VH-VL binders against Exodeoxyribonuclease I (sbcB). Designs and how they scored, part 11

Target 1, 149 residues: Exodeoxyribonuclease I (sbcB), of Buchnera aphidicola subsp. Schizaphis graminum (q8k923r203to351)
Amino acid sequence: PKLFDFFFKYRKKNELCRLIDIEKFTPIIYVSSYFGALRQNMSCILPLSWDLHNKNILISIDLFKDIDKLIVFCKTVSISNISIKDLFDLGIVLVYLNRCPILAPIKVIRKEDTNRLNFKKYFYYKKINLVKKNYFLIDLVKNVLLKKN
Below, E stands for the ipSAE of ESMFold2; O stands for the ipSAE of OpenDDE; V2 stands for 0.75 times the mean of E and O plus 0.25 times the DockQ between their complexes.

## First folded at step 6 (VH-VL; framework fv_olinvacimab)

Design x2 (from o7a with heavy chain N59D D102Y, light chain E30K; at its last look DockQ between E and O 0.05; V2 from the best seeds 0.00; counts 0 for: pae O 3.9 > 2, placed apart)
Fold by ESMFold2, look of step 6:
Structure x2 (fold): chain C 149 residues (1-149), chain A 118 residues (1-118), chain B 107 residues (1-107)
Amino acid sequence: as target 1 above (149 residues)
Amino acid sequence: QMQLVQSGAEVKKPGASVKLSCKASGYTFTEYYMHWVRQAPGQRLEWMGEIRAGYGNTDYNEKFKSRVTITVDKSASTAYMELSSLRSEDTAVYYCARGEYYLYFDYWGQGTLVTVSS
Amino acid sequence: NFMLTQPPSVSVSPGKTARITCRGDNIGSKYVHWYQQRPGQAPVLVMYYDSDRPSGIPERFSGSNSGNTATLTISGVEAGDEADYYCQVWDSDSDWVFGTGTKVTVL
């Protein structure tokens, strides 16, 4: 498939970094068993930030998730009571660039494949804007991850 | 059958407030956004704000943000919009409309006329 | 701030085609939605994502969007199509933007 050919072209960290544009809020496709077979082992993620200490870790949000729920949780629960598991359950995803993750630009998804892949492209524009309006989320996630170390 | 039923017409004086209701039926209220959109006589539709019914978080048009409050009662499947410090230019028909992340409004209430006059 | 402009009116004879334009700077990069509003009634969604038709809307309704112009096309116009029509987009800076409205008159 054309999607498979694209994945073989972008395997190394320096090549993958060309797909990542945090400042422009550019979503990308991430193929991983992390998402499960019912989701076709893929999702559209929004890169948020590099981890403070490990620059191989790209902190992202799963745009399939209900990000209003994540935002409300982070506003109402004290940071000392927020676990890493809470964040992962709510849609935070870590991508390890030094482990050759499968990433692709959204344009490689053909229109005829959107239903089969459960790819709700139209939903992502409002979700991305919600992240922009609630940018405190990024610093919160980075600080929770720092407690892990 | 899916319906959005709004409260009746209101007549108010300048400086008062109004609280309108929108009762939803025929769908799972907590899974959607509810929006409020107004239409002054002879004018285009104007978005006022939204609430995520299941979580209660809101977003408002900056034009109205200081005067508008949108709330929900999940047990009654009802959304409310309160507009304070009313002025004559607030005379309009106010609609509730259902939405989600899909960027359009698929169902609308019948509208509530609010008249503000001295 | 993003603005949508429509002609104030369009007159069309029964059985002919009405074309309602919606103009905005690079509107072709956005998804356009259309609402029909009959006198004294609430708006009804008649087109979304440029060219997708909601269930219950007759096939006479179609839509297109490219460049700076989106168009709602009503073929075989009937008296019941007489209404105001509004285009709408969502914009990250301006949020929910509605067009100026077009009154379709069937003569």
Scores: ipSAE 0.472, ipTM 0.817, lowest interface PAE 2.7, mean pLDDT 88
Fold by OpenDDE, look of step 6:
Structure x2 (fold): chain C 149 residues (1-149), chain A 118 residues (1-118), chain B 107 residues (1-107)
Amino acid sequence: as target 1 above (149 residues)
Amino acid sequence: QMQLVQSGAEVKKPGASVKLSCKASGYTFTEYYMHWVRQAPGQRLEWMGEIRAGYGNTDYNEKFKSRVTITVDKSASTAYMELSSLRSEDTAVYYCARGEYYLYFDYWGQGTLVTVSS
Amino acid sequence: NFMLTQPPSVSVSPGKTARITCRGDNIGSKYVHWYQQRPGQAPVLVMYYDSDRPSGIPERFSGSNSGNTATLTISGVEAGDEADYYCQVWDSDSDWVFGTGTKVTVL
């Protein structure tokens, strides 16, 4: 209830944009059926970049996924052989801001929610740092989406 | 190395406005939140509001929303808090504090005493 | 509005253990942070996310949080620990809320 109330506060695009900090690598909560019932339709995502063609599309990474696998994949597979599906399977998520997605800052997550969803914020921070150390990933993902979409 | 330095003490009359400054150093100013917290003599800490220094969006305590304005000068790595329509009850030490998306306030300014008296 | 209640004062002898409580409805479901404020000084973060210590805070500081009560525990209390201590939470309705504060006196 309170969680949803907070979500509604950020339903407007202008408010949603204020939650997004690509440069800081600020994770946010994304509620979407995309993540399935087992994950209670929720994930912590890391905004990576705006789409090069559509400013309403936020390229993000699902921090629930194995970031190491994504990095290794992107290092070992030629960019020409990387499909959009590969990226999605490995945790890349597109958030469409013009579709009024349900986004919220991580502070809205209660302990009970953390436990239920098995959210471990410290592990997310480690994953974020991993992404920072492998910044090439962001450019690669952007380019793959650009060429194949 | 990280430091928040606030402006000096202020003495104001009721009905006046005060604008305090908080200069940040030792970190990337635009990557953090800046909070303002006040403490009346012998009273608890009271959160007033926050600003995302890099973007300028703010959130205020409902109690102060009509009277408080928080801004930043990114080029000067300085946050400001302006409180209008001052009352005697506004007499307090005002602190700026750095915040992060993981919430807690890890660095605080030295505080600025604002005295409101007729 | 969400409220946090602390005992006004706690007295402790040097070397003994001080326990500072912070009460709030279902506070155990929230992450609690603690600040130390020595006389005439600005607050200093001494505990975050219930039980995590910032760098520079000695291990004799510990925290717990369950049910309706969060507790900051200071073992082996020293004269320098004499201060006001404030708990803090974020609430969806009240935003940032501080406790009423506890004055720890070292006897």
Scores: ipSAE 0.107, ipTM 0.764, lowest interface PAE 3.9, mean pLDDT 89
ESMFold2 (binder alone), look of step 6: mean pLDDT 93; pTM 0.945

Design x3 (from o7a with heavy chain E31S N57Y, light chain E30K; at its last look DockQ between E and O 0.06; V2 from the best seeds 0.00; counts 0 for: pae E 6.0 > 2, grease 19.5 > 18.9, placed apart)
Fold by OpenDDE, look of step 6:
Structure x3 (fold): chain C 149 residues (1-149), chain A 118 residues (1-118), chain B 107 residues (1-107)
Amino acid sequence: as target 1 above (149 residues)
Amino acid sequence: QMQLVQSGAEVKKPGASVKLSCKASGYTFTSYYMHWVRQAPGQRLEWMGEIRAGYGYTNYNEKFKSRVTITVDKSASTAYMELSSLRSEDTAVYYCARGEYDLYFDYWGQGTLVTVSS
Amino acid sequence: NFMLTQPPSVSVSPGKTARITCRGDNIGSKYVHWYQQRPGQAPVLVMYYDSDRPSGIPERFSGSNSGNTATLTISGVEAGDEADYYCQVWDSDSDWVFGTGTKVTVL
């Protein structure tokens, strides 16, 4: 209940933007049918970058996905052979702010919510650290999206 | 059962550094944030910074960022706060406080008085 | 920087109701937490997420938050309620911000 109340408080675009902190690698909660009912239609995503051509598109990574697999893939496969589908399958998520996405800070998930949703927040920070150590990933993803769009 | 026990009072000269400790017990240390908050005599609470105890990631109040370092010893379930280049204005009671991830501060240490005087 | 303003003091007779306000721009869009600090003691969480009460905090403590003002209400005030009270919010720019504090005196 508190979760959705919080969502409503931050439904304005200007407030949503304040949730996004790319520089600090701040994960956020994203509610979307994209993630399916098995995942309660939500995920913890890590904002990576803004799209180079559209400031309303936030490039993110689904922290439920295997970040190692994505990194290895991006290290071993030539950028020319990487498709957008490949990135999406490996956890890249595009958030369109102009479509009024449901976003919230990770703190909106309390212990009871964490248990119910099997949302182990701290484990995601390990993945975030992995992304930090492989910063090239961000630029690569940006470039792939730029070329394929 | 959950408890935060802080180190004892400190007396320092201006320009010196102080490192305070906060030992946690009664809960999984690495599953929570640890915050540091100070309070000068007769003044309001002031947030200094936080650390994700499990991973060591930190965020600092911009006011203190250049002088404060927060660390943890996971094996000892202990958080530390070091404040350098001490000034008389740094005279305060310093608290550690547990935060569930980035949630509210539900448990506090007893506080440590740091006195900075020439 | 985000700021929270509280009245410096509130005086109340035993058994009466004390109301402590916390003002901030559009604070109603944020979750407010409250801490009680008795003289010479560490702060204690007494309210979180505007109106949720931690275990051990009596029901006579309640909270609300709307517009530019959050309020901690203490009904049936007792001598033991004499303390400083601080509101707190998280802000994307300022991180954790505490209010200026309110000293509640039980007459």
Scores: ipSAE 0.030, ipTM 0.655, lowest interface PAE 5.7, mean pLDDT 89
Fold by ESMFold2, look of step 6:
Structure x3 (fold): chain C 149 residues (1-149), chain A 118 residues (1-118), chain B 107 residues (1-107)
Amino acid sequence: as target 1 above (149 residues)
Amino acid sequence: QMQLVQSGAEVKKPGASVKLSCKASGYTFTSYYMHWVRQAPGQRLEWMGEIRAGYGYTNYNEKFKSRVTITVDKSASTAYMELSSLRSEDTAVYYCARGEYDLYFDYWGQGTLVTVSS
Amino acid sequence: NFMLTQPPSVSVSPGKTARITCRGDNIGSKYVHWYQQRPGQAPVLVMYYDSDRPSGIPERFSGSNSGNTATLTISGVEAGDEADYYCQVWDSDSDWVFGTGTKVTVL
């Protein structure tokens, strides 16, 4: 069906970038074994920023995670004590566009698929608003990732 | 204040082309989809196509895809729709509409009447 | 081609409830959006995602969607609600599809 054709069409980096809208805070579907079979290898992620040095890396938040916990952690723990693993455990996701990730806009997924996967739209919009109010997270995450370099 | 302002009414002969404009203000133009929707007199709304303004990706209704071209000028925050090989049945009001994310149409232009007659 | 069918018209007395149906094959598996179009004006979004109201739309507007029928319900109808109403979905084959439209007359 058209949904499968869309996934196959947008596999290369330059075409995948058309799905990414950081300024609008547009969530997208990301299919990856990273999320595990229990979650049907899928999540709704919110693109936050491109990595400072590797433009193939899209820094995102897994909207299935507890965004409040991520925010509190980043506000209360000094940046020198924040590990990359802490950020990943709390919902930060790196999407490597040069590795042909499977991305799609939410409209491509039928309503029954979004409900079955617990992709309730209201939940995502509320979490997106929390990220907007706490945009300091973007710079913090970028800085923690820079220490890796 | 957010606005979508469309170009003025057009009168065309059959076989001609028309190019309509939709100028956006009050929001980040490149972050949204722009859709074109038409409505013949007394008829229902009919979606013609869309463009993701920031990237130029287009998607057209199969009915129109051979005759319609949607483009943007990002620096002018303006979308365009060109319809070629006009017929009398293309007489309609043509709307631009902004797509909230890529989901639903939350703001509409005032509409542009295109009349196709001899 | 995916089709959305609405009754051509609905007449309702002031203060009563108007129910505008939108029928499509398994429409309950899709998100339905609704637009109000007053005479000579552009459409205005009045409901999205089946049952969500945009800011500025009165609480007397509500929506539901299950099975083959989505419904926009306007309680306490006022003269200002007289307009054409269109449902809309996205379909994988037809992309954006509008319903046939329903003229609501308040008399």
Scores: ipSAE 0.036, ipTM 0.641, lowest interface PAE 6.0, mean pLDDT 85
ESMFold2 (binder alone), look of step 6: mean pLDDT 93; pTM 0.948

Design x4 (from o7a with heavy chain E100D D102L L103I, light chain E30K S92D D93S; at its last look DockQ between E and O 0.48; V2 from the best seeds 0.00; counts 0 for: pae O 5.6 > 2)
Fold by ESMFold2, look of step 6:
Structure x4 (fold): chain C 149 residues (1-149), chain A 118 residues (1-118), chain B 107 residues (1-107)
Amino acid sequence: as target 1 above (149 residues)
Amino acid sequence: QMQLVQSGAEVKKPGASVKLSCKASGYTFTEYYMHWVRQAPGQRLEWMGEIRAGYGNTNYNEKFKSRVTITVDKSASTAYMELSSLRSEDTAVYYCARGDYLIYFDYWGQGTLVTVSS
Amino acid sequence: NFMLTQPPSVSVSPGKTARITCRGDNIGSKYVHWYQQRPGQAPVLVMYYDSDRPSGIPERFSGSNSGNTATLTISGVEAGDEADYYCQVWDDSSDWVFGTGTKVTVL
């Protein structure tokens, strides 16, 4: 299938960086055992920012998670009391570009593939809008990660 | 069997407020959005606002933002919409509707007629 | 401010095909959803994501969306299809936007 051919074409960091457009809020497909077999080892993620000190780390949000829950948590809990585990449980995902992650742009996915890959029910444009309206999340996440380095 | 049951019809004078209710059953109330949509006689549907039932965060249509308040009572699985400073043009049927992150409304309440006269 | 325009009415003979249009600037870049509303009743979802049919909606209902026009098509029209039909999109700047509505008359 076209999807597998695309995954093998883009393996190095400099090629993968071409898929990432943080400023346009461009979601991408991330294939990883991190998500588990029940989720077909994949998710649609939204890149947020590069890590402050390690430019191999792309900080992202798992769009399959409840974005409202993450936003409310970050608004109501003092930043000094927020752990990295809290953020990961709520949908923050770190992509390590130096580990040859499997990434693809959503535009490569055809409609017939969405059902096979179980994406149709997770296609959430509203979630991206929620992130745009709550951009403070990005600085908060970066600061929490910085404290634990 | 999923249901959205709304409160009964109301008659109000200009300048008053109205608070409508929408009781949900047959699904996990806190996992969804509740929306309020109105329809003046013979007019199109008009979205007023939404609330994420589990967390209470809201988003309002700018047209109504100064006059509308949407709330929930999680223990009663009930959403409320309060519209203040009523005018005759607020005469309409008011619907609650369930949504999630999918950008459509899959279930609707029966509607509540609010009449503003005098 | 994103706007959706529909013809006020469409007349169709029983057994024929009704086409209800919904016009918006570059509406083909958005997902369109459709609701049927009978007199005195709440709206009912009859099409979502342009062309997906909810359970319980017959196959004679279909949808399409490209360019500046989305279309709900009802083939084999029956008397029970007589209702008002509304298109709807979610827009990044305008949130939920409903069309002006189309009354389908079966005559």
Scores: ipSAE 0.266, ipTM 0.745, lowest interface PAE 4.5, mean pLDDT 86
Fold by OpenDDE, look of step 6:
Structure x4 (fold): chain C 149 residues (1-149), chain A 118 residues (1-118), chain B 107 residues (1-107)
Amino acid sequence: as target 1 above (149 residues)
Amino acid sequence: QMQLVQSGAEVKKPGASVKLSCKASGYTFTEYYMHWVRQAPGQRLEWMGEIRAGYGNTNYNEKFKSRVTITVDKSASTAYMELSSLRSEDTAVYYCARGDYLIYFDYWGQGTLVTVSS
Amino acid sequence: NFMLTQPPSVSVSPGKTARITCRGDNIGSKYVHWYQQRPGQAPVLVMYYDSDRPSGIPERFSGSNSGNTATLTISGVEAGDEADYYCQVWDDSSDWVFGTGTKVTVL
């Protein structure tokens, strides 16, 4: 209940932007049908970068996805052979701020919600650490999106 | 039903190497991390390192990084920990432990005593 | 280098409440897990994510975490609760860190 209240409070673009901290690798909750009913239409995403052409597009990674697969893929496959679909299949998510996305800080997830949603906070933080250690991923993803869009 | 069974006690000389095994059963081996934790007599638990069984990527405690190697045999659902350049201070009970998706250690092996003495 | 400090020992009479503390800088921002280790046995997970109990762990066990201190509370202490208890956290710089351990003695 508190989660949904928060969602309604932060519907304004300016408020949503305040939730996004790319430099500090701050994960946030993203509610979208993109994630499907099995995931209760939400995920914890990690903002990675703003799109180079559109500042309203936030490039993120779905922390539910296997980060190791993404890292290995990006290390082994030539950038010229990487498609946007490949990135999306591996967990890259584009958030369009101008479409009033439902975002919330991770702290709004209460323990009871954590259990209900099977939200593995520490698992996600470990994945975030992996991304930090493989920072090249951010630039690679940006470049792939730039080339394909 | 889930179980981790470790290899037997080892006695080694200083400078030698030891390789311990941890056989997993009752769960999908490749879906979890396997950790190694040691405990010297009367001392606290000490994390040594981990391996993601399905992929083989490892992370080590900096203290042991130069001497420890963690591997897996997926076909045997077995994790291994090799510690080289053994010292008397390495005398300890060594545990393997499964890392859940919530990454805490929910199942532990019975432990393996490694004694290093001249 | 993140560190977790526990009292070396806690003595408690049967039926009373034992409280085991785990101190670390801003530990309240981390999830703390607890392990019980009876003499001559392997550790057993008794608490995870500050206050969640694994299956099979009695309700007598509870946990809390705030500020710089996490606490494992054992109410109605029984003889079988005599063990060493270790807190544990994951740290960005140190990876997995265990506390110094607390020996709980049932008098």
Scores: ipSAE 0.036, ipTM 0.693, lowest interface PAE 5.6, mean pLDDT 89
ESMFold2 (binder alone), look of step 6: mean pLDDT 92; pTM 0.925

Design x5 (from o7a with heavy chain N59D, light chain E30K S92Y D93S; at its last look DockQ between E and O 0.11; V2 from the best seeds 0.00; counts 0 for: pae E 5.8 > 2, grease 20.6 > 18.9, placed apart)
Fold by OpenDDE, look of step 6:
Structure x5 (fold): chain C 149 residues (1-149), chain A 118 residues (1-118), chain B 107 residues (1-107)
Amino acid sequence: as target 1 above (149 residues)
Amino acid sequence: QMQLVQSGAEVKKPGASVKLSCKASGYTFTEYYMHWVRQAPGQRLEWMGEIRAGYGNTDYNEKFKSRVTITVDKSASTAYMELSSLRSEDTAVYYCARGEYDLYFDYWGQGTLVTVSS
Amino acid sequence: NFMLTQPPSVSVSPGKTARITCRGDNIGSKYVHWYQQRPGQAPVLVMYYDSDRPSGIPERFSGSNSGNTATLTISGVEAGDEADYYCQVWDYSSDWVFGTGTKVTVL
């Protein structure tokens, strides 16, 4: 209830854009049926880049996924053999801003939600740092999406 | 090693404006938020607003929104807070504080006393 | 408008335990942070996420939060612990909110 009130405040595209900080690697909350009922239709995602063809598409990574697996996959598999499905299965998420997605800063998450989901905010920083150290991942993902979409 | 150094004390007349600075060092300035918090004599801490140093996006306490402007100079790793239409009630020590993303304030400046008197 | 209420003062003898409470409606559902402010100094983060200690903060500092009350506990109180302590939360309606502050006096 209170969470949704906050979401409504940022439902406009211009406001949503203010939540997105790619350069700073700022994680945000994304509410979507994409994540399923077991996750309460919610995830913490890390914006990585804008799509090269559509400025309304935000390429992100689901921080609930195993980032190490994604990195290893991208290091060991030739880019020509990486499918979009592979990326999605490994945690890449596309957010369409023109579809009024429900996004919020991570501070809006209540303890009751974090406890149910084992959602420890500060642990995500480790994953974020991992992404920072493997910046090639961002370019690789962008290129895969560019070539195969 | 991480440090926030604020500008010196200010004395202003009612109706005037004041612009304070907060120079950051020891960390990547653009990767953090910068908050401004004030404290009137004998009073509690009061959050004024924040800025994403990398992008310049701001969010303000509604109480101050009409009078406060927070900015940054990324090249100087410096945040600024300007408060206009000063009142006697604005007499306080003003702090800048670093915020990791939108979380707690882990480093604070030494504070700047602003005195507003006729 | 979300509010945090703290006792104005807490007196404690050296070596004893001080408990500083922070009350707010359903504050247990929020993450509480604590700041120490010694006389004439800037605030210092001493607790975050209810019970996590920043580097450099002694283990004798601990925190808890449930229901309508968060508590900062200082065991083995020392003279240097004499300070004002503020709790802090973020609220969607009020943004960042600080408590009324508690002055801890070491007798």
Scores: ipSAE 0.094, ipTM 0.750, lowest interface PAE 4.0, mean pLDDT 89
Fold by ESMFold2, look of step 6:
Structure x5 (fold): chain C 149 residues (1-149), chain A 118 residues (1-118), chain B 107 residues (1-107)
Amino acid sequence: as target 1 above (149 residues)
Amino acid sequence: QMQLVQSGAEVKKPGASVKLSCKASGYTFTEYYMHWVRQAPGQRLEWMGEIRAGYGNTDYNEKFKSRVTITVDKSASTAYMELSSLRSEDTAVYYCARGEYDLYFDYWGQGTLVTVSS
Amino acid sequence: NFMLTQPPSVSVSPGKTARITCRGDNIGSKYVHWYQQRPGQAPVLVMYYDSDRPSGIPERFSGSNSGNTATLTISGVEAGDEADYYCQVWDYSSDWVFGTGTKVTVL
């Protein structure tokens, strides 16, 4: 009920951009069939960067994925051998703001609904801390994505 | 059944090093963090550091970072903690504890007493 | 540096209720976890995410967390509940933070 009302309010790009704060590492809820029905078509994502070529693309990371696996992969595989498909398989997600994506702030999830929806706020803050401590990941992902045409 | 079994008690002189072990069984070792937590006599628990068993990446409490090294042997399902440049105030019981991204420790080893004496 | 304080001790008669407090600045915005440590033994998780019980922990253990105070409540206290109890949070800047500990004595 609160998610439904919120989604009706935040549907246009200019309203959605108010949810996004890359500099403060602010996670948001992303509802998309991409995640599948078994995951309730939802994930908590962390915005990392805007794409330099297409300002409608928000490069993000799926916080449901194993962030340690992504970090270790990016540390151990030569940058010339890292494919964009590898990054997507490990949790990199592109959000196209001009296509009216369904985004919401995490605070919309009631505390009593956290277990049912698998949104444990402190769980995500540990993963966000891992991204902060591994700043190189953000630049690496941007560089790999910039080579794609 | 899930268990964490630690190595036996140790007596060390100041300036020495100690390396403790923690053998895990009853779960997939490589899918979890292993943490080390110590408790000096009459004091509260104090987190020392962690390792992601499957990938080997670590993070340490800044208080211990210059003296502590946490490693893992995946084939033996065993975590290790080495503390160097021991002082008398390092006398404590040292625990290993299992965790994930859940921000709490659900299983603990029995503890290993390390005594540092002059 | 996030700090958690607990009363050093609580005495309670068998069958009565023990309340163990854990104080920290705006602790209600964090999830609190609780550990029981019997004499000579390792800690055991007895409460997590403020009020969730691990399997095997009886319903007489309950928890709450709001404002600056989290509380572990043990109703119908038994002699076997005599132990040290520690609260714990994860803090973004301080990592795992444990409380000062409360010794529960059953008289």
Scores: ipSAE 0.088, ipTM 0.701, lowest interface PAE 5.8, mean pLDDT 85
ESMFold2 (binder alone), look of step 6: mean pLDDT 93; pTM 0.941

